# Ledger of designs, part 1: VHH binders against q9p7q7r1507to1629

No score or structure here was measured in a lab: all are predicted.

Target 1, 123 residues: q9p7q7r1507to1629
Amino acid sequence: SVLLAEDNIINIKVISRYLERIGVKFKVTMDGLQCVEEWKREKPNFYSLILMDLQMPVMDGYQACNEIRKYELENDYPKVPIVALSANALPHVVLSCKDSGFDSYLAKPITLQHLSLIISGIL
Structure headers, positions and changes below count from the first letter of each chain, unless a header shows other numbers; antibody chains are not in Kabat numbers.
F, E and O stand for the ipSAE by ESMFold2-Fast, ESMFold2 and OpenDDE, each averaged over both directions (binder to target, target to binder). V2 = 0.75 x the mean of E and O + 0.25 x the DockQ between their complexes.
[cut] stands for letters that were removed.

## First folded at step 1 (VHH)

Design g1 (framework vhh_8ghr_2)
Fold by ESMFold2-Fast, scan of step 1:
Structure g1 (fold): chain B 123 residues (1-123), chain A 121 residues (1-121)
Amino acid sequence: as target 1 above (123 residues)
Amino acid sequence: EVQLVESGGGLVQPGGSLRLSCAASGFTFSDSYAIGWVRRAPGKGEELVARISPSGGYTSYADSVKGRFTISADISKNTAYLQMNSLRVEDTAVYYCARGEYWDLDYFDYWGQGTLVTVSS
């Protein structure tokens, strides 16, 4: 199952349509805090991939990723793949993603082809 | 079909330099794939030494090579490079070029045949 954190309703609709076409089960959360809470609520390995928007209210993607990585370390959890989603593909943003513990980065606009390739390698 | 072909390996003295090339076919570097260089030394396990996303300009390095090796890519030639400076005996290994479908995921779906680098006096 895929966990999506994204606050923009149009982006949610587009990505959800892609996930449906790929044929994977998924859950949508609308900010970083909701994402962290949902991931913690489920048992380890329930979510096999997290798609995380970098810019969200309440808790942004960087904060959410750090919280998940800290929790994994403290509780001896397996590392879940987390893919950053961002409108900015500049080198400093990609480096910030790496520093926060992201496994991968996708620049918006996200395509069905690119998302499908990422998911097929993980799932 | 996807293919990766390495070249540029050889014998070099400690402190010397070599540049490895990885020519890719069957996909384009503008498609957001990652390219990595993985080495395997005689009697040792494999090590990911460098990774690049050619379209995004992101690079990462293993601590063992940081400051000495530089990974780069030429999108127009669909070729990635590993510039190896200040080579040490410990850098002796077969170097493989690999394509990853994802940025930073440590998963590679296609591999080259490898090129031997020997650092010896």
Scores: ipSAE 0.000, ipTM 0.154, lowest interface PAE 14.0, mean pLDDT 81

Design g10 (framework vhh_8ghr_2; at its last look DockQ between E and O 0.02; V2 from the best seeds 0.00; counts 0 for: pae E 12.9 > 2, unsure alone 64.8 < 65, grease 30.1 > 24.2, SAP .727 > .668, placed apart)
Fold by OpenDDE, look of step 2:
Structure g10 (fold): chain B 123 residues (1-123), chain A 120 residues (1-120)
Amino acid sequence: as target 1 above (123 residues)
Amino acid sequence: EVQLVESGGGLVQPGGSLRLSCAASGFTFDYSYAIGWVRRAPGKGEELVARIDPSGGYTSYADSVKGRFTISADISKNTAYLQMNSLRVEDTAVYYCARGSFEYLGLDYWGQGTLVTVSS
């Protein structure tokens, strides 16, 4: 299952459509806090991938990713792949994602092909 | 016109190494595209073995090649690479370089492929 953290309704629709086409189950959360809470609520490895927008209300993607990584370490959880979704691909943003613990990065607009590559099990 | 041209394949003994290159033209390595190496072994389906986002340098690998293969990209040369170490017989396949794009479902452009044969 894929966990999507995205606050933009249009982006949610687009990504959801892609995920449906790929044939994966997914759940949508609207901010980083909801994402973290949802992830924590489920068993380890329940979610095989987290797609996380960087800019969200309440808690942004950077914070959410960091929280997940901390929780994984504290509880000896397996590391869940987390892919950052961003409006741009500027070097400083990419670097920030790496520093926050993201495994990969997708620049918007999100494409089905990129998503397919990620969900194919490479991560 | 978009083109991907693979090179570097050949015959190698188990435990050996090869470095594949994918020269891209007709587009530039940026955030719009992912570059992947897909292999097709005899009697098997296609397997995406490695992926890179050239703009950010993020890489991903299939479990079957993790720790042995390294994908990289030189943006200045518009070329992607697959360093293949500790090769195994089961790595024998035609290796294709492919581009992921918004325009098409799946990978939209593929190279002609380069044969990698691992045999003692």
Scores: ipSAE 0.017, ipTM 0.312, lowest interface PAE 6.4, mean pLDDT 89
Fold by ESMFold2-Fast, scan of step 1:
Structure g10 (fold): chain B 123 residues (1-123), chain A 120 residues (1-120)
Amino acid sequence: as target 1 above (123 residues)
Amino acid sequence: EVQLVESGGGLVQPGGSLRLSCAASGFTFDYSYAIGWVRRAPGKGEELVARIDPSGGYTSYADSVKGRFTISADISKNTAYLQMNSLRVEDTAVYYCARGSFEYLGLDYWGQGTLVTVSS
């Protein structure tokens, strides 16, 4: 299963339609804190991939990614692939994603083709 | 003309170690490319065992090899390495070096593969 963290309802609908077309099961969370808490609630390896918007209220994607990586280290969990979703692909944003523990990056607007490539490489 | 050439495979006894090399040509590790090691054994699926972003130094490993394998890169030599320690019979496979990118985890160019046999 895929876990999506995204606060924009239009983006949620678009990405959800893409995941349905790809044929994977998924769950939506609407901020970084909900994402971290949902991931912690499930068994290790229940979610094979996390799609994480960088800009969310309460807890942003950078903070959420750091919290997941910290929890993995402290609890000897397998490292889940986390893909950043960002409004821009400027070099400094890509570097910040790498520094925060993300495995990959997708620029918005997210396309079916790019999402399919990411899922094929992970799932 | 992108090429990846693996070397260093061979026969090793259980508990032994082996170091694989992947020499890249037609692109440089200064680009936003990832290098992965994928293995395939008869009767098993393909498994991505390790990945590195050479320019950023970030690495990841499959759970099956975590703590035993180490991936590294020498940017000046345009070469990636897979150090394999505490080898087990189940690690027997053809090991492929493959190129990817940080933006996409899909792998676009593959080497020819190098055989690693772990037996007594």
Scores: ipSAE 0.013, ipTM 0.233, lowest interface PAE 8.2, mean pLDDT 81
Fold by ESMFold2, look of step 2:
Structure g10 (fold): chain B 123 residues (1-123), chain A 120 residues (1-120)
Amino acid sequence: as target 1 above (123 residues)
Amino acid sequence: EVQLVESGGGLVQPGGSLRLSCAASGFTFDYSYAIGWVRRAPGKGEELVARIDPSGGYTSYADSVKGRFTISADISKNTAYLQMNSLRVEDTAVYYCARGSFEYLGLDYWGQGTLVTVSS
């Protein structure tokens, strides 16, 4: 199952349609705190992939990723693949993603083709 | 070794056009890579102005350049291009070509940059 963290309603609709066309089950959360709480609520391997927007209210994507990685280390959990959804891929954004524990990123706007490639390589 | 070499910068009047080239070597354009153009204007940070996946044809643009800039790639020449039309003074910057990987975690190789000056 895929966990999507995205606060923009238009992006949620687009990405949800893509995930449906790819044929994967998914859940949507609208901020980083909801994302972390939902991930913790399920079994360690329930979500095979987290798609996480970097800019969100309450808790941003960098913070949320950090919390998940910290929790995994503290509990000896397997590392869930986390892919950043980014408005840009400038060097300072990339370094921040690496430091926060992201595995990869997708630049917005996200296309079905690129999302399919990420999912095929993971799921 | 992976290399990116920009060319085509220069001095242009407002409203004019320039075409930047980014010749790549040490890798081939395919599904694994994307090419981006990043600019750094005086006193400003970096801005990713355009991105292309050469094998898939997907493109994206910053709002500041939409409708004026076009990114393209010629796989046979292993070269990406940025066509810049209707140039404005605020487009003055050093333009860098950079490569992104399939995972999109970072622009891992950068050119040396080419200066574009838009002025009378």
Scores: ipSAE 0.000, ipTM 0.137, lowest interface PAE 12.9, mean pLDDT 80
ESMFold2 (binder alone), look of step 2: mean pLDDT 79; pTM 0.812

Design g11 (framework vhh_8ghr_2)
Fold by ESMFold2-Fast, scan of step 1:
Structure g11 (fold): chain B 123 residues (1-123), chain A 122 residues (1-122)
Amino acid sequence: as target 1 above (123 residues)
Amino acid sequence: EVQLVESGGGLVQPGGSLRLSCAASGFTFSTYYAIGWVRRAPGKGEELVARISSYGGSTSYADSVKGRFTISADISKNTAYLQMNSLRVEDTAVYYCAAEPLSWYQEGFDYWGQGTLVTVSS
């Protein structure tokens, strides 16, 4: 199951349609805090992948990723793959994502093919 | 050994054109997620100017180059290209070819080339 954190309704609709076409189950959350709370609510390994927008209100993607990694370390949880969704795919942003605990990234606009490649490599 | 080799840089007048080439050896583009062109000028940060998916050829461009630059790749020949038209002084930079691995635990672009200098001046 995939957990999606994204605050833009159009992006949610596009990505959700792609996930449906790929044939994976997923849940949508609309900010980083909702994403962290939903992930903590479920059992370890319930979500096999998190797609995380970097720019969200309340808690951004960097903060959300950091909270998840901290929780995993403190509670001996397995590391869930987290893929950053970024409007900016510059090398320094990609490296910053890795330093923040992300496993990979996808540049916006997200395409079905790019998402399929990432999911097939992780799931 | 894995290698990316850029060519095609040089000195050109404003309004001119250049075509950069990036040849890969030791690996196949089809095993990578994307190929990109990144530039760096003194006093400026890195800028991803163009990116092409290895599987399907979808492209993206920085706003600064849209309509002027075109990225393409011949995956069977392991060669990527950047066609640069209507060049401006502000396009002066070292241009790097970079390959993004299809590995969920790797950071962004891997296997960077040595870069090729593009100078746009009168």
Scores: ipSAE 0.000, ipTM 0.127, lowest interface PAE 14.5, mean pLDDT 79

Design g12 (framework vhh_8ghr_2)
Fold by ESMFold2-Fast, scan of step 1:
Structure g12 (fold): chain B 123 residues (1-123), chain A 121 residues (1-121)
Amino acid sequence: as target 1 above (123 residues)
Amino acid sequence: EVQLVESGGGLVQPGGSLRLSCAASGFTLSSDYAIGWVRRAPGKGEELVARIYSSGDSTSYADSVKGRFTISADISKNTAYLQMNSLRVEDTAVYYCARQYGTFKGYFDLWGQGTLVTVSS
């Protein structure tokens, strides 16, 4: 199952339709805090992949990723793949994502082709 | 439609230099993609020697080639390059350029055919 953190309703609609076409089960959360809490609520490995918008209210994607990585270390959880969703995919932003604990990134606007490619490489 | 084509391989003496080119077609080198140079030699497996994100300032190198190899990209020509200096016999390998989507380690979705680099006296 895929866990999506995205606050923009239009982006949620587009990505959800892509995930449906790819044929994966998924859950939507509207900010980083909801994403962290949903991931913690389920057992380890329930979510095989997290798609994480970098810019969200309450808790942004960097903060959410850091909280998940901290929780994994503290509780001996397996490392879940986290893919950053970014409007700005300049090289230092991409490297910052890698350094912050993300496993990959997708530039906005998200396409079915690129999303499918990431999912096939991870799942 | 979508492909990577390497060129520039050949025979060179130890201490010599070669520049490899990787021409992309059917897609544009962009911030969505990194280009990696991966080499394969008998008995050593595959090694990612260099990686570049398309705008040029974000590069990484394997410890075995740091200070000797330089990766670059020319977005106007949609081509990535690997400048190889101070070549050693152990650099002998088939060199592939590969497209990496995102930062997932080791994930490559498109490969060139490879170009042979032989370093011998």
Scores: ipSAE 0.011, ipTM 0.210, lowest interface PAE 9.3, mean pLDDT 81

Design g13 (framework vhh_8ghr_2)
Fold by ESMFold2-Fast, scan of step 1:
Formats: structure tokens, C-alpha cells, sequence
Structure g13 (fold): chain B 123 residues (1-123), chain A 120 residues (1-120)
């Protein structure tokens, strides 16, 4: 199952359509805090991949990624793959994603081909 | 050593055209890599303007340049290109090419940049 954190309704619709076409189960959360709480609520390994928008209200993607990584260390959880979703593939943003514990990133606009490739590489 | 070298930047008037080149060395264009063009405008944020997967031919563009810019790649020359038409003052920026690990979409090598100035 894929867990999506994204606050923009248009982006949610596009990504959800792609995930449906790829044929994976997924759940949508609307901010970083909802994403962290949903991931904690389920058992270990319930979610195999998290797609995380970097810019969200309440808790942004960097903060959410950091919270998940801390929780994994403190509770001896397996490391879940987290892919950053970014408005641009900026040099400093890419480096920040790597430093923050993300496993990869996808630049917007996200295509079906790019999303499919990331999912096949992880799942 | 993996290296990306940009060329083709310069001064051009609004409405003009420029063609940027990105010569790759130390690796060959393959299914493992894509090439992106990223620009940084003075006092503004950076923007990915175009991306190509050379072997699949798949391309994507930022809304700000769609219909005006065309990205392409010549596998035999190991070079990617950005054809920029109908240039606007707001296209003024340093343009970088970057190698993208297509399996994970992680940029791992960047060129040093080429300056494009659009002014009357």
C-alpha cells in the first residue's frame, strides 16, 4: 500500500489516477501531520512507500520525514521508502531531501511513467 | 570523471532564439539516466524547465516554457539540447544541465551553468 501526503486537490486527483492505473492500493492524507499519524496508526510494513509533498500546511514534508525516521529509530521499525514530491528539481532542494532522510524525489509535474518507474523500483 | 558542460548561452533580444548544448563525458546516455535543464534567475528561485529520457524519448516541460522550449538528445554525440524560442526578459537566468538517475529520479551531477540574458 502507498501512503500519499499532498495538500493540493488537483495534484491529489492526478496522482490518485496514476496510482489507480498502476494498480496499487493507496491512502491520501492532506498534510504532513496526518501522514505521520496515519503511518503510526497502522502496523509495521502496512505501507510500503510514502509519497511526500515537500510543501504542506501544519507539518511540511521535511518535518514529516524527520518524524517518521525518528520514530523508526526509537521503535526499531523497518525503514519505509519515502519519495519527496517537489515543484522543481532544484539543486538545493535535492540535497535537502537527501539530508532529511528521503530515499528519492519526483519533480512536478509528475508523469505516469516517472511514478510507475519509482514504484516498480521500490515495490 | 562524470562531467556535464553547457554551452550556447549569450545575449539575445526579446523574441529571439538560442540553442543550449550539454555535452556529457564519463558516461553514456542509457536507460539508467535522464537529462534535465534547470535555471536560476537572479533574485528568484530555481526551476526545472525541461527533462528528457534519451532512450525512451520521453520529455516534460514547465508550464512557463511549454510551447516555446524543446528538449532533445543526440545519443551518438552524447549531447542534450535545449532549443529556446520566443525568448522573454523573464527567461534571463543561468541554465544548468543535470544528470538524473531515471530509476530513482535523483540528480547526481550538475554542469557549471551557462548565462542567458534576454534584453532589449
Amino acid sequence: as target 1 above (123 residues)
Amino acid sequence: EVQLVESGGGLVQPGGSLRLSCAASGFTFSNDYAIGWVRRAPGKGEELVARISPYSGSTSYADSVKGRFTISADISKNTAYLQMNSLRVEDTAVYYCARDLSEWYAMDYWGQGTLVTVSS
Scores: ipSAE 0.000, ipTM 0.139, lowest interface PAE 13.2, mean pLDDT 81

Design g2 (framework vhh_8ghr_2)
Fold by ESMFold2-Fast, scan of step 1:
Structure g2 (fold): chain B 123 residues (1-123), chain A 123 residues (1-123)
Amino acid sequence: as target 1 above (123 residues)
Amino acid sequence: EVQLVESGGGLVQPGGSLRLSCAASGFTFYSSYAIGWVRRAPGKGEELVARIYSSGGSTSYADSVKGRFTISADISKNTAYLQMNSLRVEDTAVYYCAREGDYVWGSYEFDYWGQGTLVTVSS
């Protein structure tokens, strides 16, 4: 199952259609806090991938990723793959994502091809 | 109240051009809704001819109009446009501007519609 955190309704729609076409189950959350809370509510390994927008209200993607990584460490959870979604493709943003605990990066606009490659590499 | 108001319809000769406008009120394109142009002609079903993701700028077109129609949006004016070139008799229809917003059954539905503007292509 895939967990999506994204606050932009257009991006939610596009990514959701891609996930449907790929044939994976998924859930949408609209900010980082909702994403963290939803992930914590489920059993370990329920979500096999989190797609995380970097810029969201309430809790941004960096903060959400840090909370998930902290919770995994404290509770001996397996590390869930978290892929950052960002409009910014500059090298320093990619490095910041790696330093913050993200496993990968996907540039906006998100394409079916790139999302399929990420999912096939993880699931 | 959310409202979409179309303008620019009329009578044109085959091969002519026409530009439709869709003025939005009660929401902003910053809210990330997709805007679509849907046409309906007697004896034919509804056809989504063009769509623009207002905040993201991504566009899509029906095969029947690809290369002839261009959708665009002016975020500052909260207005979407459909530039129609090389018009054919088959393009004769009522053209509706519609907003996608509600997430239903894994996809978005059009939740608000304009009143429609008639485009007649005839010699």
Scores: ipSAE 0.000, ipTM 0.108, lowest interface PAE 17.9, mean pLDDT 79

Design g3 (framework vhh_8ghr_2)
Fold by ESMFold2-Fast, scan of step 1:
Structure g3 (fold): chain B 123 residues (1-123), chain A 120 residues (1-120)
Amino acid sequence: as target 1 above (123 residues)
Amino acid sequence: EVQLVESGGGLVQPGGSLRLSCAASGFTFDSYYAIGWVRRAPGKGEELVARISSSGDYTSYADSVKGRFTISADISKNTAYLQMNSLRVEDTAVYYCARDWGYEDAFDIWGQGTLVTVSS
């Protein structure tokens, strides 16, 4: 199952339609805190991939990724793949995501082609 | 050390074929990423010509090469390939393989490049 953290309703609708077309089960959360809490509530390996918007209210994607990585380390959890979603495709943002514990990066606007490519590599 | 090394470039006449190879070391093709082939023509900018997922299940091509080039990967050899058919003078370029960490031209590891010259 895929866990999506995204606060923009239009982006949620687009990505959800793509995930449905790809044929994967998924859950939507609307900020980083909801995402972290949902992931912690489920058993290890329940979510096989997290799609994480970098800019969200309450807790942003960098903070959410850090909390998940910290929790994995402290509880001997398997490392879940986390893919950053960002409107900013500049090289320094990509490198910052890599350094922050993300496994990959996907630039907005998200396309079916790029989402399919990343899911094929992970699932 | 993580690196990609290209080979297979050379001189070929229009209508000919070449197969480029991209050998990975320091990581394996079972990692979560894509491999791309990017070319740079003399005096011109860069063009992404083909991508393949690390699993080999998904491929994409630039319109300029679609139907003529085929990208593939051999996980057991840790090598990606670009089969180039029906070559044109316009395909003359240095060809780089690169690991696309972000699936959106977010290349983090680049090869040294291999020269492909299409001329009579």
Scores: ipSAE 0.014, ipTM 0.382, lowest interface PAE 8.0, mean pLDDT 85

Design g4 (framework vhh_8ghr_2)
Fold by ESMFold2-Fast, scan of step 1:
Structure g4 (fold): chain B 123 residues (1-123), chain A 123 residues (1-123)
Amino acid sequence: as target 1 above (123 residues)
Amino acid sequence: EVQLVESGGGLVQPGGSLRLSCAASGFTISSDYAIGWVRRAPGKGEELVARIYPSSGSTSYADSVKGRFTISADISKNTAYLQMNSLRVEDTAVYYCARLEDFYSGYDYFDYWGQGTLVTVSS
């Protein structure tokens, strides 16, 4: 299953439609805190991939990724792949994603082709 | 410590040929890293021109250069090459050699870049 963290309703609709076409099960959360709480609520390996928007209220994607990585390390959880979603593809933003523990990056606007490639590479 | 050093750029007439070299140091070019050639033309964004996975020999090209450009690698010399044939005025750009991390990614992430070499195609 895929866990999506995204606060923009239009982006949620687009990405959800793509995930439906790809044929994967998924759950939507609307900020980083909801994403972290949902991931912790389930057993290890329940979610095979997290798609994480960088810019969200309450807890942003960087903070959420950090919390997940810290929890994995402290509890001997398997490392879940986390893919950053961002409109900003500048080198410093991509490097910040890598430093925060993200496994990959997808530039907005997200396309069906790029999302399919990520999912086939991970799932 | 990781370095990519380009050479071979210069002025060439339309229809001419040039071979760019990318000497890698501080790492071994192998299946763990793709090597890409990225160009930046005046007034345009970056374009990934060609990519090679040195250990397998697998290559890919942008549609704009397919059939004219050939990427290759010599593992023993730790060097990648871009053979450019049938050069056109629109191929004028700064050409960069870059190390490419493509694991779990629908986005091409370049973690190390060369200095760039200028290719000018004009009479």
Scores: ipSAE 0.000, ipTM 0.150, lowest interface PAE 11.8, mean pLDDT 82

Design g5 (framework vhh_8ghr_2)
Fold by ESMFold2-Fast, scan of step 1:
Structure g5 (fold): chain B 123 residues (1-123), chain A 124 residues (1-124)
Amino acid sequence: as target 1 above (123 residues)
Amino acid sequence: EVQLVESGGGLVQPGGSLRLSCAASGFTFSYDYAIGWVRRAPGKGEELVARISGSGGYTSYADSVKGRFTISADISKNTAYLQMNSLRVEDTAVYYCAKGFDEWLDSYYGMDVWGQGTLVTVSS
C-alpha cells in the first residue's frame, strides 16, 4: 500500500488517479501529522511507500519525515521509503530532503510516468 | 517549462549500434545537474544505465553496459547522447532520458524531469 500526504485537492485527485491506474492500494492524508499518525497506527510494512508533500499545514513534510525516522529508530522498525513532493526543484532543496531522511524527490507537477517508474523500483 | 525529448530509438540487429539523443529545453546543462539514461524492459525493473554530470565532468555506467555504452553531452546544442555499441538482445527496452541533481544521489529516484521514452529493439 502507498500512503499519500498532500493538502492540495487538485494534486490529490491527480496523484490518486495515477495510483489507481498503476493498480496499487493507497490512503490519502491531508497534512504531515495525519500522515505520521496513520503510519504509526498500522503495523510495520503495511505501507511500502510514502509520498510526502514538503509544504503542508500543521506539520510539514520535513517534520513528518523526521518524526517517522525517529520512530523507526526508537522502535526498531524497518525504514519505509519516503519520496518528497515539491514545487521547488533547486539543488539546495534536494540536499535538504536527503538530510531530512527522504529517499527520493519528485518535482511537481507529478506525471504518471515519473510516479510509475518510482513505484516500480520500490514495489 | 522544462522538457527532455528523446530520439534515435529503433530496431537493430545484435552487434549493431544506435545513438540516442536527449534534447533539453527550459534549462541549460550546467554544474550540479546530472543527466541520466534509465531503461525499462518487460519483466524487469528500471535500470540507471548511464549518467553524466554538468558539462561532462563525471560519468558512470551500469556494469551491464560498461565498455559498450558511452554517455556524452553537447553543451552548445543542449543535448545529451547515449552511444550504444555491441548491442545485445537483453538491451531491448524503452530508454528514458532524465534530469537530476548532485552525483551523490546515485539513483534514478533523484531524477525530477523525465522524457517520454524511446523504444530500442535488438532482434535478429
Scores: ipSAE 0.000, ipTM 0.224, lowest interface PAE 13.8, mean pLDDT 79

Design g6 (framework vhh_8ghr_2)
Fold by ESMFold2-Fast, scan of step 1:
Structure g6 (fold): chain B 123 residues (1-123), chain A 122 residues (1-122)
Amino acid sequence: as target 1 above (123 residues)
Amino acid sequence: EVQLVESGGGLVQPGGSLRLSCAASGFTFSSEYAIGWVRRAPGKGEELVARISPSGDSTSYADSVKGRFTISADISKNTAYLQMNSLRVEDTAVYYCARSPYEDLYYAMDYWGQGTLVTVSS
């Protein structure tokens, strides 16, 4: 299943519709802290992919990704694929994503086509 | 450490030509990877303009550049190229070289170059 972290209600609705059309099960969280806590509550490999908005309140996507990677190392968990969702796909943002432990990125506005492609490549 | 380093951008007049280079280090060009050129113009989204699978010599192009751009790879130099001919003002963008473990996926790109600016202006 897919875990989505996104704080914008409109983006949540759009991405949720796309995930439903793709036919994958998913859970929505509305900030980075909720995402980290939800991922920790489940068993290893329960979530096969995390879609992570970079800009969120409480805990941003960079912080959330770092916390997940730290927890994986400390608890010998398999590395879950994490895809950054970003309004800005400039190289410095892409490199920051890689440095923070993200596996890939999707530029906003997110389309059904691009989301389908990333999911089929990972799941 | 995997790196992609781009060069060859610059200012050119409409109808001119440029060749972009992408030097790869930390991996070799093989059947496991596709190399693509992705551009981003101000106010526009990303566009994958060209892709090559070096082991298979398979190439593909966006309709906007087909017949004008040519992607190639030199395996011995571990370098990919984008030959851009008959340049138009609409080709003005930052051009990125990117690696994908899957030849069919835009956003399965796992490493990106720093980008090189191409400006087409009279």
Scores: ipSAE 0.000, ipTM 0.136, lowest interface PAE 12.2, mean pLDDT 80

Design g7 (framework vhh_8ghr_2)
Fold by ESMFold2-Fast, scan of step 1:
Structure g7 (fold): chain B 123 residues (1-123), chain A 122 residues (1-122)
Amino acid sequence: as target 1 above (123 residues)
Amino acid sequence: EVQLVESGGGLVQPGGSLRLSCAASGFTFYDSYAIGWVRRAPGKGEELVARISGYGGSTSYADSVKGRFTISADISKNTAYLQMNSLRVEDTAVYYCATYEWDSSGYDLDYWGQGTLVTVSS
């Protein structure tokens, strides 16, 4: 199952349609804090992939990713794949994502083709 | 073959300092998501004391060591460090360097070093 963290309702609708067409189960959360708490609520490996917007209210994607990675290390959880969703693909943003513990990134606008390839490689 | 080798442990008096090193071979820390220092004292469970991202990015610390310990990495030397200051008797433990790598099934901490003993005593 896929866990999506995204605060923009239009982006939620687009990505959800793509996940439905790919045929994977998923849950939507609307900020980084909701994402962290939902992931913690389930057992390890319940979510096989997290798609995480970098810019969200309450807790942003960088903070959410760091919190998940800290929790994994403190509790010896298996590392969940986290893919950053970014409106900005400039080199410094890509490096910042890697430094924060993301496994990959997808540039907005997200396409069905690119999302399908990521999911095929991970799930 | 992936190998982590810790060094720098020893006997130190309370209030003293030690620097631990973790040398990696068979992979680069740049390719690892995170490097952590985990300790185990006799009769106690494991505690993650410090973490740094594989790119030398963000750091985090256990509350027990905040302000006293500093984690760093030298990517060009493929070596991670734990600088331990203001050591206390309760810091006595075997210290392990640990890291992990991506696969599509998820991760466990799979690459652990042999450990280095730190004894804080007079």
Scores: ipSAE 0.000, ipTM 0.116, lowest interface PAE 16.6, mean pLDDT 78

